# VH-VL binders against Isomaltosyltransferase (ctsY): the designs that were tried, part 1

Scores and structures below are computed, not measured.

Target 1, 124 residues: Isomaltosyltransferase (ctsY), of Sporosarcina globispora (Bacillus globisporus) (q8rqv0r968to1091)
Amino acid sequence: VEYEAEFGVQSGVSTNTNHAGYTGTGFVDGFETLGDNVAFDVSVKAAGTYTMKVRYSSGAGNGSRAIYVNNTKVTDLALPQTTSWDTWGTATFSVSLSTGLNTVKVSYDGTSSLGINFDNIAIV
Positions, changes and structure headers below are counted from each chain's first letter, unless a header gives other numbers; Kabat numbers aren't used for antibody chains.
F stands for the ipSAE by ESMFold2-Fast; E and O both for that by ESMFold2, at different seeds; each is averaged over both directions (binder to target, target to binder). V2 = 0.75 x the mean of E and O + 0.25 x the DockQ between their complexes.
[cut] stands for letters that were removed.
Atom coordinates printed by the task and the answers are left out, and those that the model quotes come from them; centres of patches stay.

## First folded at step 1 (VH-VL)

Design f05
Fold by ESMFold2 at other seeds, look of step 2:
Structure f05 (fold): chain C 124 residues (1-124), chain A 120 residues (1-120), chain B 108 residues (1-108)
Amino acid sequence: as target 1 above (124 residues)
Amino acid sequence: EVQLVESGGGLVQPGGSLRLSCAASGFSISSGYYWSWIRQAPGKGLEWLARIYHSGRTYYSTSLKSRLTISRDNSKNTLYLQLNSLRAEDTAVYYCARVEYGDYGWFDPWGQGTLVTVSS
Amino acid sequence: DIQLTQSPSSLSASVGDRVTITCRASQSVSSTYLAWYQQKPGKAPKLLIYAASSRATGIPSRFSGSGSGTDFTLTISSLQPEDFATYYCQQYHSSPYTFGQGTKVEIK
């Protein structure tokens, strides 16, 4: 249950292919203005706690992005530096989801840092 | 390897307009970088002017935003800077440069520059 | 806007000297977001250092950068005749990206 960033609803960001190793057809970059985000419609069969995995690259340092579920901020997710912009890491955290449809956003807000390349999310 | 060549400079009168071009080769301008214009008045330092992302999103220096338009033509792999309402203090060498996306935007490579001279 | 102030504005030094140029920011800049450029007369600037301390491709090891917060330095450990140039710091921590006013290095 992977959601590719380039197929999410993009606000203020863009799909790019200039770094190798992404899944699908590309990755998303261009997080630079407050409120820039990628949103996903995530459906689950039962309310509960799920693990969210964010695949990313952060070649310039330790980055972060805000995660929203149903318009409520859940966390500032740390995105530790990767070896290069062509290497990809996975950041994980626990998320509470409601039965049925949830809107999940990976957002650049006032607590976010650095440019990062965003590849996909997975809900487990 | 990415190469940038500016053109379109020259003499212009105050109040006039000019469009500068930056021809890119070795990389498609639609494929993933920010592209910037920077200027340098004779004997002076460097001033960032504007940036365009491959998606077409633009950002401008606040001091100049009303007089500049950055744009592109993907079919010609060329970036543009439109200069309007020119003044004597706009006399400078104008460079285009590539910047990586977002927050780690150092400029590499630079073009060789094109001189704009504003005189009455 | 983040203003960068370099010191000194100019200096003279002999071949073999250690040269240090400082760049002070008006507010904190992450070291990830600072670069240094060399510009020779009649030429475009050339990237020397990015991310405060990483040398760009082909830059000799005598060039090094360091610093954090508001204070950054470029060091030339053993000045060479070809290092006659003007040096600029640049921040890309926040838009608009800004440059220091430059430091002219003259060979004595």
Scores: ipSAE 0.007, ipTM 0.605, lowest interface PAE 9.1, mean pLDDT 85
Fold by ESMFold2, look of step 2:
Structure f05 (fold): chain C 124 residues (1-124), chain A 120 residues (1-120), chain B 108 residues (1-108)
Amino acid sequence: as target 1 above (124 residues)
Amino acid sequence: EVQLVESGGGLVQPGGSLRLSCAASGFSISSGYYWSWIRQAPGKGLEWLARIYHSGRTYYSTSLKSRLTISRDNSKNTLYLQLNSLRAEDTAVYYCARVEYGDYGWFDPWGQGTLVTVSS
Amino acid sequence: DIQLTQSPSSLSASVGDRVTITCRASQSVSSTYLAWYQQKPGKAPKLLIYAASSRATGIPSRFSGSGSGTDFTLTISSLQPEDFATYYCQQYHSSPYTFGQGTKVEIK
């Protein structure tokens, strides 16, 4: 299941279309101020460990974003440099989810780096 | 061809306000880039002042934040800068510029600039 | 704030000389967030180099950039009469975006 960033709950960030290759109707950019994030309600039928992926672009270097699940930080996800801002990479992380709804955030916090463009997040 | 033209410069009294415009052509200011104002005092270097994202989100230099307002009118394809409580050190050429590529980038293109002189 | 210090502040050189200008940052800057500008008297700055080493469209190959971390360099391999100008480095690694104080290049 794929969750488009532009349809997540956006805090401090914006939807943009000025680079090619995104899925859906756009991507999210504007990660600059601490606390900027996109949040998703992710529902699973059983508690367990899930593999999720982030589709992103990081044309300026190796970036990172913090991942929160149910307001608890899970990891600082590495987002290796992409060839350009018009090319997209995929970064994978594992997360424990509870049965039912979970809030998953992709956030710019004090350990995050660089501007990146965020396309979607999915259960692999 | 993207072009930016600043206007609204001239002689201003101390304690007054700057109200500058930047008319864009060949490109929509609503198309998903940042837009900045930069100034250059006579014989001095360049100083970034503020930027605005196409969504309307604004950022200001820390030293000038209390006196600056950046805004835009998408229907007129025009950016604006207001600087209040003018002082002699605000005498400068004021440029507008587009911020290229991603959320962070270099300035290209630049406007031609408009000179503001704060009288003594 | 990231402060950029250029060296030298000014120089004089002859046509054909190799000119080197340095830009030192107060803290590390990703090379992808460093630009160089040329400004001639009475004109707006013009982009020369972005991402530390990439030439902007229409910029002659005699202009090159290099560096990483805190140390960046602009080189003019064979100075031409039209290259008299002031040169600025700029970081866009973090807000606020900042410029070096400039280096004035005068042709002897």
Scores: ipSAE 0.006, ipTM 0.614, lowest interface PAE 8.9, mean pLDDT 86

## First folded at step 4 (VH-VL)

Design a21 (from f05 with heavy chain G32D D103K)
Fold by ESMFold2 at other seeds, look of step 12:
Structure a21 (fold): chain C 124 residues (1-124), chain A 120 residues (1-120), chain B 108 residues (1-108)
Amino acid sequence: as target 1 above (124 residues)
Amino acid sequence: EVQLVESGGGLVQPGGSLRLSCAASGFSISSDYYWSWIRQAPGKGLEWLARIYHSGRTYYSTSLKSRLTISRDNSKNTLYLQLNSLRAEDTAVYYCARVEYGKYGWFDPWGQGTLVTVSS
Amino acid sequence: DIQLTQSPSSLSASVGDRVTITCRASQSVSSTYLAWYQQKPGKAPKLLIYAASSRATGIPSRFSGSGSGTDFTLTISSLQPEDFATYYCQQYHSSPYTFGQGTKVEIK
């Protein structure tokens, strides 16, 4: 299941369409103030370890974003430079999820770097 | 070459409004950049006022946000700043400056500034 | 907001002197997100240093920057006549991007 970034709960970020190749109706950018994020309600039928992925563009260099699950930081996800802002990459991470709803956030925090364009997040 | 030229300064009355322009040349403001307005009162330091992304998203200083509007017109390659309810402390040189999109970075280049004087 | 405080607020120096200006942040700033500017009277600020220590294009090697965390430094190794100006630090780690209050370097 794919969760489009533009339909997540946006805090301090915005939806844009000025680069080609996004899924859905747009992508999210504007991660600039510490704490800016997009949050998703991710539902699973069983507690366990899941692999999730982020589709993104990072045209200015090697970026990164913090991943939170249920308000606990899981990782700093590396987002290697893409060849352009119209080129999209994929980065994966492992999370432990509880049965039912989990809040997953893609966040710009003190360990994060650079601007990125964030397209979607999915369970692999 | 890349240039930013501010205009619209001059003498204004307290309680009035001003609208400043920043004409860009040598590049398009629809490129992957964003722009800020910064001011400097006579003999004082630099104060960031507002920013606009190439996407149109805007940010404002907390102390001034009720009185400021930043905007742009891509067809004229021009940015604007409107400041309402003018006060004597708004007397300053107003600069427009550029930042490369995705870097969240430093300001380069700066315009040469336009002086606004709010009569006391 | 991240506040930046420069020290000293002004100084007098002679040509050839080594000048050191400090910038202290109210909370930690990554070294990659600090810049220094030079401003001469009647002119717009000019970028000197970005990423705490990288010189902008065309900036003489006598200008250097260093620091991390909350403490950053601009050094002019041998002051030249054209270096009498006001210097500002700026953070761009978190919006709003803020400036130090400035350090005026005057002729002795």
Scores: ipSAE 0.068, ipTM 0.659, lowest interface PAE 6.5, mean pLDDT 85
Fold by ESMFold2, look of step 12:
Structure a21 (fold): chain C 124 residues (1-124), chain A 120 residues (1-120), chain B 108 residues (1-108)
Amino acid sequence: as target 1 above (124 residues)
Amino acid sequence: EVQLVESGGGLVQPGGSLRLSCAASGFSISSDYYWSWIRQAPGKGLEWLARIYHSGRTYYSTSLKSRLTISRDNSKNTLYLQLNSLRAEDTAVYYCARVEYGKYGWFDPWGQGTLVTVSS
Amino acid sequence: DIQLTQSPSSLSASVGDRVTITCRASQSVSSTYLAWYQQKPGKAPKLLIYAASSRATGIPSRFSGSGSGTDFTLTISSLQPEDFATYYCQQYHSSPYTFGQGTKVEIK
């Protein structure tokens, strides 16, 4: 299941359409103040380990973002440089989710780097 | 060859307003860059004022945001800063400077600056 | 806001001396987000060091940077006559981006 970044709860960031190749109606940019984030309500029918995929663009270099589940930081996810700002990559990691509703947050923290364009997440 | 040239400085009256320009050459201001205005009072350090993204989104220093407006004109490849309700402490050299979008946020290049003097 | 405090505020040194300038942050700053600038009288600031330790293009090897957390250092290994200037640190980890108050280096 895919969750478009522009339909998440945005804090300190904004939706933009000025680069090609995004899914849905846009992508999110403007991660620059510590704590800037996009949050998603993710519901699963069974507790367990899921695969999270983050679709992004990082045209200026190797970026990273902190990932939170239910307000607990679970990783600093590497976002390797893409060929351009119109080229999109996918970063993948394993995440443990509880039965029912989980809050998943993609955040610019003190351990995060660079500006990136954030398109969506998928939980598999 | 990227260049930034500020203009619009000079002698101004307290309580008035000021519009500074930053003419860009060697690149388009619609490219993936941020631009900031920074000022330096005589004999003092550097103070960040405002930033505008290539997308047009703006940010302002908290202490000055009520008096500042940053804007652009793509047809003239020019950035602007408006400062209202001028005071003596606004006397400074005003610089514009560039950051590449998504890069580390150091400023390179800087313009040469334009002096604003707020006289009594 | 992250405040930066430089030490010393000024110094005098001879050509050939090793000069060290410190920058202390009010909160931890990732080393990837610390820069140093040189400003000569009547000129705009010039980038020297980015990411705490990387020299900008065309900057002589006598300039080096180091540090992490809250403590960062700019070193000039052998001071030259053209190095008379004021030096500023800057953080760009979080908006608003802030500068240290400056360190004036005078050549004896």
Scores: ipSAE 0.087, ipTM 0.672, lowest interface PAE 6.1, mean pLDDT 86

Design a28 (from f05 with heavy chain V99G E100P G105R W106Y P109Y, light chain A51D)
Fold by ESMFold2, look of step 7:
Structure a28 (fold): chain C 124 residues (1-124), chain A 120 residues (1-120), chain B 108 residues (1-108)
Amino acid sequence: as target 1 above (124 residues)
Amino acid sequence: EVQLVESGGGLVQPGGSLRLSCAASGFSISSGYYWSWIRQAPGKGLEWLARIYHSGRTYYSTSLKSRLTISRDNSKNTLYLQLNSLRAEDTAVYYCARGPYGDYRYFDYWGQGTLVTVSS
Amino acid sequence: DIQLTQSPSSLSASVGDRVTITCRASQSVSSTYLAWYQQKPGKAPKLLIYDASSRATGIPSRFSGSGSGTDFTLTISSLQPEDFATYYCQQYHSSPYTFGQGTKVEIK
């Protein structure tokens, strides 16, 4: 299942279409300042460990973003440099999700770096 | 041809105000670029002042935040820097600059600059 | 804030000389977040090097950058007449993104 960033609950970010190759109707940019985030409601039928991925662009260098599940930080996800702002990479991480509704948040926190463009997240 | 041209500089008295313009050509300022104003006092180094993103989100140098406003007018393809409560140390050449697509951290295009002189 | 200190503040050199300018950061800069600019009198700065060692488009191969952490170097392998200018480093590891004070390269 794929969750488009432009339809997530956005804080401190914006939606744009000025780089090709995004899914859906656009991508999130302006994702660069402490506290910026996009949150998604992710529902699963069983508690367990799930593999998820972030689709992103990081044309200026190796970036990172914090991943929160149900307001608890899970990891700092490395986002290796993409060849340009018009190319998209994926970064994969594992999370434990509870039965039913989980809030998964991709956030710029105190351990995050660089501005990125954020396209979607998905359960792999 | 991408070009940035600053204007609106000149002589001003202490306590005065000026609005600087940066006219862009060869591209649209409404694209996903970040725009900065950077100044250089005569014989001195470079100092970043402020930036604006196409979303309208603004960022300011902490020491100058109360006296600067960065803005834009998309219909004129022009960026602005409002300077208030000018002091002698604000005498400088003021540049507008742009980074690579989606990047605000270093600057690959610069305008020619416009001189602001604050005589005391 | 990360302060950048360039050394030397000025130097005199002849055409053909190898010139080395250093930039020291007050705290560690992740290895790639350092740029170098050239500025001639009455002109805007021009990007030379980004990510510590990558030459910007159209920059001659005599310009090279190196370094990591707190110590970075710009090298001009064989100085040309058009290279007499002031050079600035800039870090973009941490806001505010700051510049060095400049190094003036003059004709000997």
Scores: ipSAE 0.005, ipTM 0.555, lowest interface PAE 11.5, mean pLDDT 83
Fold by ESMFold2 at other seeds, look of step 7:
Structure a28 (fold): chain C 124 residues (1-124), chain A 120 residues (1-120), chain B 108 residues (1-108)
Amino acid sequence: as target 1 above (124 residues)
Amino acid sequence: EVQLVESGGGLVQPGGSLRLSCAASGFSISSGYYWSWIRQAPGKGLEWLARIYHSGRTYYSTSLKSRLTISRDNSKNTLYLQLNSLRAEDTAVYYCARGPYGDYRYFDYWGQGTLVTVSS
Amino acid sequence: DIQLTQSPSSLSASVGDRVTITCRASQSVSSTYLAWYQQKPGKAPKLLIYDASSRATGIPSRFSGSGSGTDFTLTISSLQPEDFATYYCQQYHSSPYTFGQGTKVEIK
């Protein structure tokens, strides 16, 4: 299941279309102020470990974003440099989710690096 | 040699508008750098105003966002700052500055500055 | 916003003195996101230190930076005549990218 960043709950960030290759109707950028984020309501039928995939572009270097589940930070996800701002990568990690609704947040916090273009997440 | 040269300063009336220019030489503004405008009121400290990345993406100080527009013309290798609804507190030297390659937000090159004076 | 407060606001020193300037942030700043600048009257600021402790190209070794979290220090180990200037710290992790109020170093 895929969640487009531009349809998440955006805090301090914005949807843009000024680079090619995004899915859906755009991507999210503007991660500048600590706490800027996109949040998603993710529902699962059973508690357990799921694979989370983040589609992004990081044309200026190796970036990172903090990932929160239910307001608890679970990782600083590395976002390796992409060839350009029009080239997209996928970063993957394992995440524990509770039965029912979980709030998943991709955030620029004190451990985060660089501007990135954020396209979507997938939970598998 | 890397150079940044600001121009377009001068005396302006309150409520007026002004467009500042920053001519770059020795490198391309379309390369992978971020560009900023910073100002300094007479006898005061430094205030970051806005920045633009080579892709055209822009960022603004929250308090000033509605009155400023940063832009560029890659064919002229020139950055611009449009100042609107000018007030006496906008009197300052305005600097153009560049950070190192990548998404770094400190400034290793500065122009000489251009003075904007807004009549009180 | 992250506010930066420098101490002292001004000081008088003699050539050869060791000078220490502090910069305190209102909230934690990674050391990789703090810079120091020198500014002389009528001139643009000049980068001295980035990443809290790395000297910019061409900066003499008498300039050093240190610190982490909320507390950062610029040290001039032996003050030279050309070092009389105003010094600014800057954080660049969270917009707006703020500067300290400045520290003026004057000839005694």
Scores: ipSAE 0.025, ipTM 0.669, lowest interface PAE 6.8, mean pLDDT 86

